# VHH binders against p49116, part 10

Target 1, 238 residues: p49116
Amino acid sequence: EGPLLSDTHVTFKLTMPSPMPEYLNVHYICESASRLLFLSMHWARSIPAFQALGQDCNTSLVRACWNELFTLGLAQCAQVMSLSTILAAIVNHLQNSIQEDKLSGDRIKQVMEHIWKLQEFCNSMAKLDIDGYEYAYLKAIVLFSPDHPGLTSTSQIEKFQEKAQMELQDYVQKTYSEDTYRLARILVRLPALRLMSSNITEELFFTGLIGNVSIDSIIPYILKMETAEYNGQITGAS

## First folded at step 10 (VHH)

Design kd6
Fold by OpenDDE, look of step 10:
Structure kd6 (fold): chain B 238 residues (1-238), chain A 119 residues (1-119)
Amino acid sequence: as target 1 above (238 residues)
Amino acid sequence: QLQLVESGGGLVQAGGSLRLSCTASGQDYAMGWFRQGPGKEREFVASISRSASYTYYADSVKGRFTISRDNAKNTLYLQMNSLKSEDTAVYYCAADQWGRYQSPNYDYWGKGTRVTVSS
């Protein structure tokens, strides 16, 4: 069998909405997040092993890990997105809700902690200087996680994950031969993704654009989206 | 396409110091220095990661050379101390598009700056 990933899967280019407003409004944040989400899902679709799982299985897989994929995408695209600015804007918008007494103290704490976790994770990844190949393999490892409830073909998913892990190991050993602990240093960051609430992520990044529609409900639609339609959504041409 | 422009080369006496600079037209690259001496092949000198968290040096320059960067200025530096005649070379700046500070293949290269160390 050939490799799980090829060089074509390393490219992960996010195009931001243009122009960037002086004040980052909810719409801009949601549009940016949506583009990243679409890009992440399109990336998954481009993997032959993912396609081989079948539509039902791969949909379930993405539903289970979309938050982790999205978060890795945030980390990878943090500079082009100006993620720190986006998060600051989100906090500012949240403050408005706080002033209006729309949120309980406990909920405010949860949301703020989540934002902190996101920022911390992205900062940690930046400090590690994760490269494009490593991100691709990490996303694959996260994507092909067999330990989510309700998945079918778990044996096959596990095989794909193992393959991703092995390819990452080979890559890191070859590329970073002088840093013998780099692989472990990278992999130890993955558990942090599981600490993040998909619901809070959805509320922070997507509620302004999709309203009451859940990410879970739109995932099948995104995965079935034609390339032309996808490109239109990414570029805002449609 | 990323453009790299080296500067700071010149004539220096053995034991002296020199600081090279490389200005990049873009951001978010792992970068490195290479050199090519007279009659020699191009060889690796030093590399630095995007955030500057990691640096890597050839054994021949360890303890004498320091690679650094200022991302706000899109500039890469190479501080060269205790220079030897063997350090005489054209020094090239390079960048890796995938962010690999130990890149097997750098994508972008400068035109180089000449360093001559006299005895």
Scores: ipSAE 0.866, ipTM 0.938, lowest interface PAE 0.5, mean pLDDT 93
Fold by ESMFold2, look of step 10:
Order: structure tokens, then sequence, then C-alpha cells
Structure kd6 (fold): chain B 238 residues (1-238), chain A 119 residues (1-119)
């Protein structure tokens, strides 16, 4: 009972590995992305409504939406991360892979289209100046998506999503009272998240994990971690 | 950790113009200007979004004041034209860490710069 999210769920502070190398490498990109992933999972796990669904439902839900949460995190933290610089480094790496004949032309096309869609999504969110409260509610809306196959408790998940939508609407109407259409412009951005492939996200940002394990496989472990262990992963401390 | 430093205040004749500046020690904030006149409560003047795509003005300054920002220089501006005696106040720069360009509360405040409009 009470609000779905409180002010404690608005805080979303990403700390980047230091120092940023002159020439970005896979290790820097993977550590940066790992910190964002752990921050996103910590955020989701901290929500009382999420906790109320139980461990099996939590795992299923996060498996279904982790890429959408990660993509919203990229958009929210794009300036702190210097995401444009990271994406440029990835493009250079792909060009080297073409020269070395390591990827098929079809795969390269798919990855380049994904990068373009990601950049366009982040640009559209920046142009709307989505605030920290709005990001928190958007993340809740994608987290509590009842339509994913294999979910249990879909009626309760739907109720939580409706509550997130109601709280976002109330927030936008109170905070941006002179901008009647702001909610509609914000919500129209969400379908673009379904265009983001989790497999390509793993290739772009988690190359140290791809080929051995997938993010999907480690989610149950991540969700069971103690809070102190999470904080270590988010900041790079051990 | 954000520090805000205002400048550009001074004495100006009614009908004149003045430009205020506020240097921030960082970016990624929605920002605004407030003022406190003699015997008055602090009141909102204008605000601007992080990207500068959105601005919002108090009715008393619409058409006379223009808020802008240069994110490369981490600087917020307030161009004040057609100044009136009622505009006499200490002007404060403010920042909202959550990026709300119509923020109900600002998290960081400068010390203010005084503007005096003589008749």
Amino acid sequence: as target 1 above (238 residues)
Amino acid sequence: QLQLVESGGGLVQAGGSLRLSCTASGQDYAMGWFRQGPGKEREFVASISRSASYTYYADSVKGRFTISRDNAKNTLYLQMNSLKSEDTAVYYCAADQWGRYQSPNYDYWGKGTRVTVSS
C-alpha cells in the first residue's frame, strides 16, 4: 500500500571507472555496462511491489525486461557515461572485425542498425528532457509488464503497472501543468525499447560475458546478492 | 557537488537592460532564476531545461526577460530588458538535480547578485 515508488527510488547515480582511457577498450566498456546493469537490478529489487511478487516471479520478470531497463539506464546516464564516445569505439571495433573477416555482413548490418536505433532513442529522450522522476516511473512501467510469456501473477503485475502509470500521470500533471501533452509524448517513446535486442546489447556492452554466459543466466544470482555486494559491483569496489 | 556563482548585478535606470550570469561547477541540471525584492518573499523568475529545449517564465517578466544557457561553458544567463522599479531584488541562481524544468523545489542555490532599478 502507499505509492508504488518513493523519492528513494528516484536516485540513480552511476559511477564510471576511472580514469577513462584515451582509447576505449572492451574492458572499460564492459565494466561501465556492468555497473549500470547492477545499478538497474538494485533499483528494481528495492521496490516493495517487486519484492511482494516472490522470487520466481521476480526472476521471470527481470529476465523479460532487463534489456529495456538497461536501455532506459543508458538514456538516463548517457552524458555521465559519454555514451556517444563508447558507441564510436564500438563502431571502430566493428570496422576492425570486418577487416579481419570475423563477422558476417548480415550480422554487422544488424548491429549497426541497433546502434543507430539506440542513439535515436537516447536523442529523443534528451530532447524531451525526461527528468529523474519520469525515468523512475518509466522503468517501473517496463518492469511490471504483464504481457510477457511465462509470467505468473499477471493480474497483480498489471495492477502494479497501472499504478506506475497513474503515479506518472499525477506527477507530470502536477509538475508540468502548462504542458498538457507531455505524458503522451513520453509514453510514445516506450515502444522503441521493444526494438532493442538483448543478444545485440550483450555483444555491444558485455563482450567479456558473451560466448561463456548470458545476462539471462546470471539474473537469479544477481537478484539474490546481498546489498553490500551490490554496492561493490555498482562502484567497482570489492 | 554543485557550486553556483552569480554575476552581472548592478544599478540600472528604469527601461534599461542588464544581463545576469551564473557559472555552475557542473552540468546535467535544470536551472532557474529567483529573486527577492525589498519586503517580499523569494519568487520564481524563469527556468530552463537541461538541453534548453524548454523554458518557463513568471507572468511578471514574460516578454521582458530571456533565460538561456551555454552548456559548453556551464553558464546560465538571464537577459533582463525594459527593467522596472519592481524588478529591484537580489537575484538567485538555482539548480534542480532531477532535471525538472518546472521544479517545485531546487536543490542548489547561489548566494545572489543585487539588481537595483532606479527611476
Scores: ipSAE 0.577, ipTM 0.823, lowest interface PAE 1.6, mean pLDDT 87
Fold by ESMFold2, fold request of step 11:
Structure kd6 (fold): chain B 238 residues (1-238), chain A 119 residues (1-119)
Amino acid sequence: as target 1 above (238 residues)
Amino acid sequence: QLQLVESGGGLVQAGGSLRLSCTASGQDYAMGWFRQGPGKEREFVASISRSASYTYYADSVKGRFTISRDNAKNTLYLQMNSLKSEDTAVYYCAADQWGRYQSPNYDYWGKGTRVTVSS
């Protein structure tokens, strides 16, 4: 019954807070990350197949996959975000925390390893020159993952994921017809997304949010927001 | 609203070489060169990915033309060697906003630079 995604789902334009501060700070990083999160959630909510699953299933699905969607968004928008500069600033902050004995060595090792894995993932996606259509289908594949615990309608979710996989395959074959291994090279990058910790993502990018609110707890609110409110969050204040 | 400006065209003898340049007002595009000969339709020449990891060439120019880019200068190049009379054309720089180095349609186009190859 028609394609899972339309051309409107390929558009994914992140606008950074302006002006960029002389020294990167927690507020700039958190606003930048928040804009990406809301852009990603708005994208997911706009998909008719997602809408068809119903509100409870939508909430469960997004709670399970938001970190993978966010990580794909980081890779897709790494140049616009100056992600390498943001991560370098975070690394410098962590090294100062060791000097001041503010964090345990084990925690800092975990966070540094996560940053390295994130850098490697983003670099590998850039080296493959993943295009905007491919990112849209990859995001759909991770969104419609039926293997997360506690999901309802897993049979329907699996059918949507298979459709996303089929549409990606058809797209790659048509667009890059002389590169018969491109699909395989792209798909072998996806398992790295499951290695990304949502807890560490929150610490790296969302610690500046009021209190210690988890992204998981605000997902139902984000999914119910009106379009005008989304546009305000995505474009934000400079 | 990407702006593309080509340069480097001119008159050259068959067997000679030219290097075309295209300066872009922005980054993060897959880019390509096209050409249109007199009384002919526009045809693909070469393309390059955002990172320059992938290049693709029309069969008619393989081995003679080399596409490259300098992302620090937002500049695309086409090195044209062993030029033939059939290479006479207006050469256009193009950019794909979705990052497809083998794009079915490009979104932004330069005004072109003329290359004339004399016998």
Scores: ipSAE 0.608, ipTM 0.841, lowest interface PAE 1.5, mean pLDDT 88
Fold by ESMFold2, fold request of step 11:
Structure kd6 (fold): chain B 238 residues (1-238), chain A 119 residues (1-119)
Amino acid sequence: as target 1 above (238 residues)
Amino acid sequence: QLQLVESGGGLVQAGGSLRLSCTASGQDYAMGWFRQGPGKEREFVASISRSASYTYYADSVKGRFTISRDNAKNTLYLQMNSLKSEDTAVYYCAADQWGRYQSPNYDYWGKGTRVTVSS
């Protein structure tokens, strides 16, 4: 019934903790990343097609794709977040960990490779000048993956993904009519998201936030955090 | 609220050149130039993506005008060569909050700078 996304789903306004400290620490990085994660999850929740799938399916979808959505969010908000500064601070802390003999050389290599892949992805998206509408459709394509385990509505999820792809195609054709290959150039960036490790993302951005709990375990709580009671009012969530 | 301030307008003889500037109070926008001539509606002149990787020009200025930007200075430029009387207009700087370098609708506008091309 109607378009998968409306113009209200294009809005993606990240507010950073203020002020930015002169020397970044794990608390600033975790707070910044947490704000992006919550924004991304609540963006997904706002989509009528997502709401229609039911709570169990919603949780399964987000658990499977949160790292891809988070990575798209990093690319979209890289300037607002000063992401290059954050990543430089993380690299410095990793090099200090080597000097203090706190991590194996193999682990450091894995983490540095991941940081390089993340930087490359974000830079490639910036060079393509992916716009806010395109990001919204790319996030929808990532969100509505029909291959996730435990899905009860796989054919409907597949139809939603196809609809997101069609809407992106129509949007790019209308908006960038003189750039024949723009859709193809955008879509070929999506496989890079699958190279991003959720475990390493947790270590880079979320280690001090909630102790040693994985992000996938808190997703049901994030999805319910603001309002959602039957015919009721929520008073003083915070 | 993003603020856009144009400068560089003035009186120029036909065939001459001018360079317009627009300083922005923020970053991370796709930007463009528009103009409004006497008795005409505002029309698109040129646009440039956030990274400057993509530019687009109206047919009437293609080959004569060049849009560019310096993101370190938050400044947008329009180099206008081979000016014609038809180029006489108030020129406006505009920004698209969604990053579309071919935007159907810009969100922020400057107050304009006047360009008069004399015969």
Scores: ipSAE 0.571, ipTM 0.829, lowest interface PAE 1.7, mean pLDDT 86
Fold by OpenDDE, fold request of step 11:
Structure kd6 (fold): chain B 238 residues (1-238), chain A 119 residues (1-119)
Amino acid sequence: as target 1 above (238 residues)
Amino acid sequence: QLQLVESGGGLVQAGGSLRLSCTASGQDYAMGWFRQGPGKEREFVASISRSASYTYYADSVKGRFTISRDNAKNTLYLQMNSLKSEDTAVYYCAADQWGRYQSPNYDYWGKGTRVTVSS
């Protein structure tokens, strides 16, 4: 049987909204995040193994792991996004809410810790100098995680995850032959993704665009979106 | 399309030092130095990861050459010490689009800068 991923799955190019405003407003942040989310979902959709699971299973799978995929995307696209600047802007916007006494002390702490975790994760990935191939395989491993509740076809999902892991191992051994522990060093970063709250991520990046609509509810629509429609979103005015 | 421009080449006496620079038109690439001597094939010299966390050297230059980068200036450097006649070559800067600091195939190349080491 053929490989899980091909070279076509390594490409992960995020186009940022243009022009970048002097002050990063909520709209710019949400638009940027939405583009990344769409890119991540459509990346998943481009994998033949993903398609083979069927629409219902695909939807459930993405619902379970979208936050992890999104976070990996943030790390991968951190430079292009100027992620540190975006996160700083988010903090600034939160300060306004804090001043207006709209958030409890506990909630403020949770949100700030989440932002810190995101930044630290992305910094750690940057320091590891994760390459495009490694990101593709890591995303596949995260995508085909069988340990989420409510999934169907778990045996097949597990098989795909194992295949992704094996391909990553082969790639790292071949590419980084002089770095014996490269694979382990990369894989030990995955647990950090499970510490990220999807609810807080959604609040930070998507509240301005989707309002009361949840990411969970729009995932089926994103997955059904035509490539041309997606491209139109990318070229659209911010 | 990434453009790479090397500079700093020249004539130097054996045992001398030289510092090469490579200016990149873009960011977020793993980069490396290669060289091609007279009548020889192009060979790997050194590579550096995007964050500079990882560096690698050919055995022939290990301990004598140092690769570094300034990301704020989009510039790659090669400090060459204890130069030998066999170091005479055109030195090329290269970049990997996938960020592989041990790239099997670099995607972008400069035009090169000539280094001549006299006996």
Scores: ipSAE 0.877, ipTM 0.944, lowest interface PAE 0.5, mean pLDDT 93

Design kd6
Fold by OpenDDE, fold request of step 11:
Structure kd6 (fold): chain B 238 residues (1-238), chain A 119 residues (1-119)
Amino acid sequence: as target 1 above (238 residues)
Amino acid sequence: QLQLVESGGGLVQAGGSLRLSCTASGQDYAMGWFRQGPGKEREFVASISRSASYTYYADSVKGRFTISRDNAKNTLYLQMNSLKSEDTAVYYCAADQWGRYQSPNYDYWGKGTRVTVSS
């Protein structure tokens, strides 16, 4: 059996909305987040092993791990996104809600803690200097996680995850031969992803979406979206 | 396409010091220094990760050379101390687009700056 990932899966280029406003409004944040989400989903779709699981399993799998994939995407694209600025803007918008007494003290604490966790995670990944190949494999590992409830074909998913892990190990050993513990250092960061609430992430980055649409509900549509349509949207042609 | 421009080369006496600079037209690259002496093949000198958290050196320059970077200025540096005649070479700046600070194949290269160490 061939490799799980190829060089084509290493490229992960996010195009930000243009122009960047002086004040980052909710629309800009949501658009940026949506583009990242689409990119992440289409990346997953481009993996032959993912396609082999079938539409129903694919949808369930992405529903289970979209927050983790999105968070890894934030880390990977932190510089091009100016993530710190985006997070600061989100905090600023939350302050308005706080002033209006729309949130309980406990909720405010939860949201602020979540933002802190996101920032810390991304900072930690930056300090580790995770490269494009490593990100690709890490994303594959979280994508093919068999330990989510309600999944079918768990044995096959587990097989793919193991393959991703093995390929990452081989890559790190070959590329970073002088850094003996690099693999362990990068894998130790994965548990942090499970501490993050998908609901809070959705609220922070996607609240400006039209209607009462959830990320969960739009995932099937994103996965079926044509690449050309997506590219057109990124370039403003759609 | 990323452009790399080296500077700071020149003539130095053995035991002296020199600081090289490399200005990059873009950001978010792992970077390194290479050199090519007269009649020799290009060889690795030093590399640095994007955040500068990791640095690596050839054995021949360990303890004498220091690689660093200023990301705000998009500039890579090579501080060379205790220079030897064997250090005479054209020094090249290189960048890896995938962020590999131990890159097997750098994608972008400068035109080089000449360093001559006199005995």
Scores: ipSAE 0.876, ipTM 0.943, lowest interface PAE 0.5, mean pLDDT 93

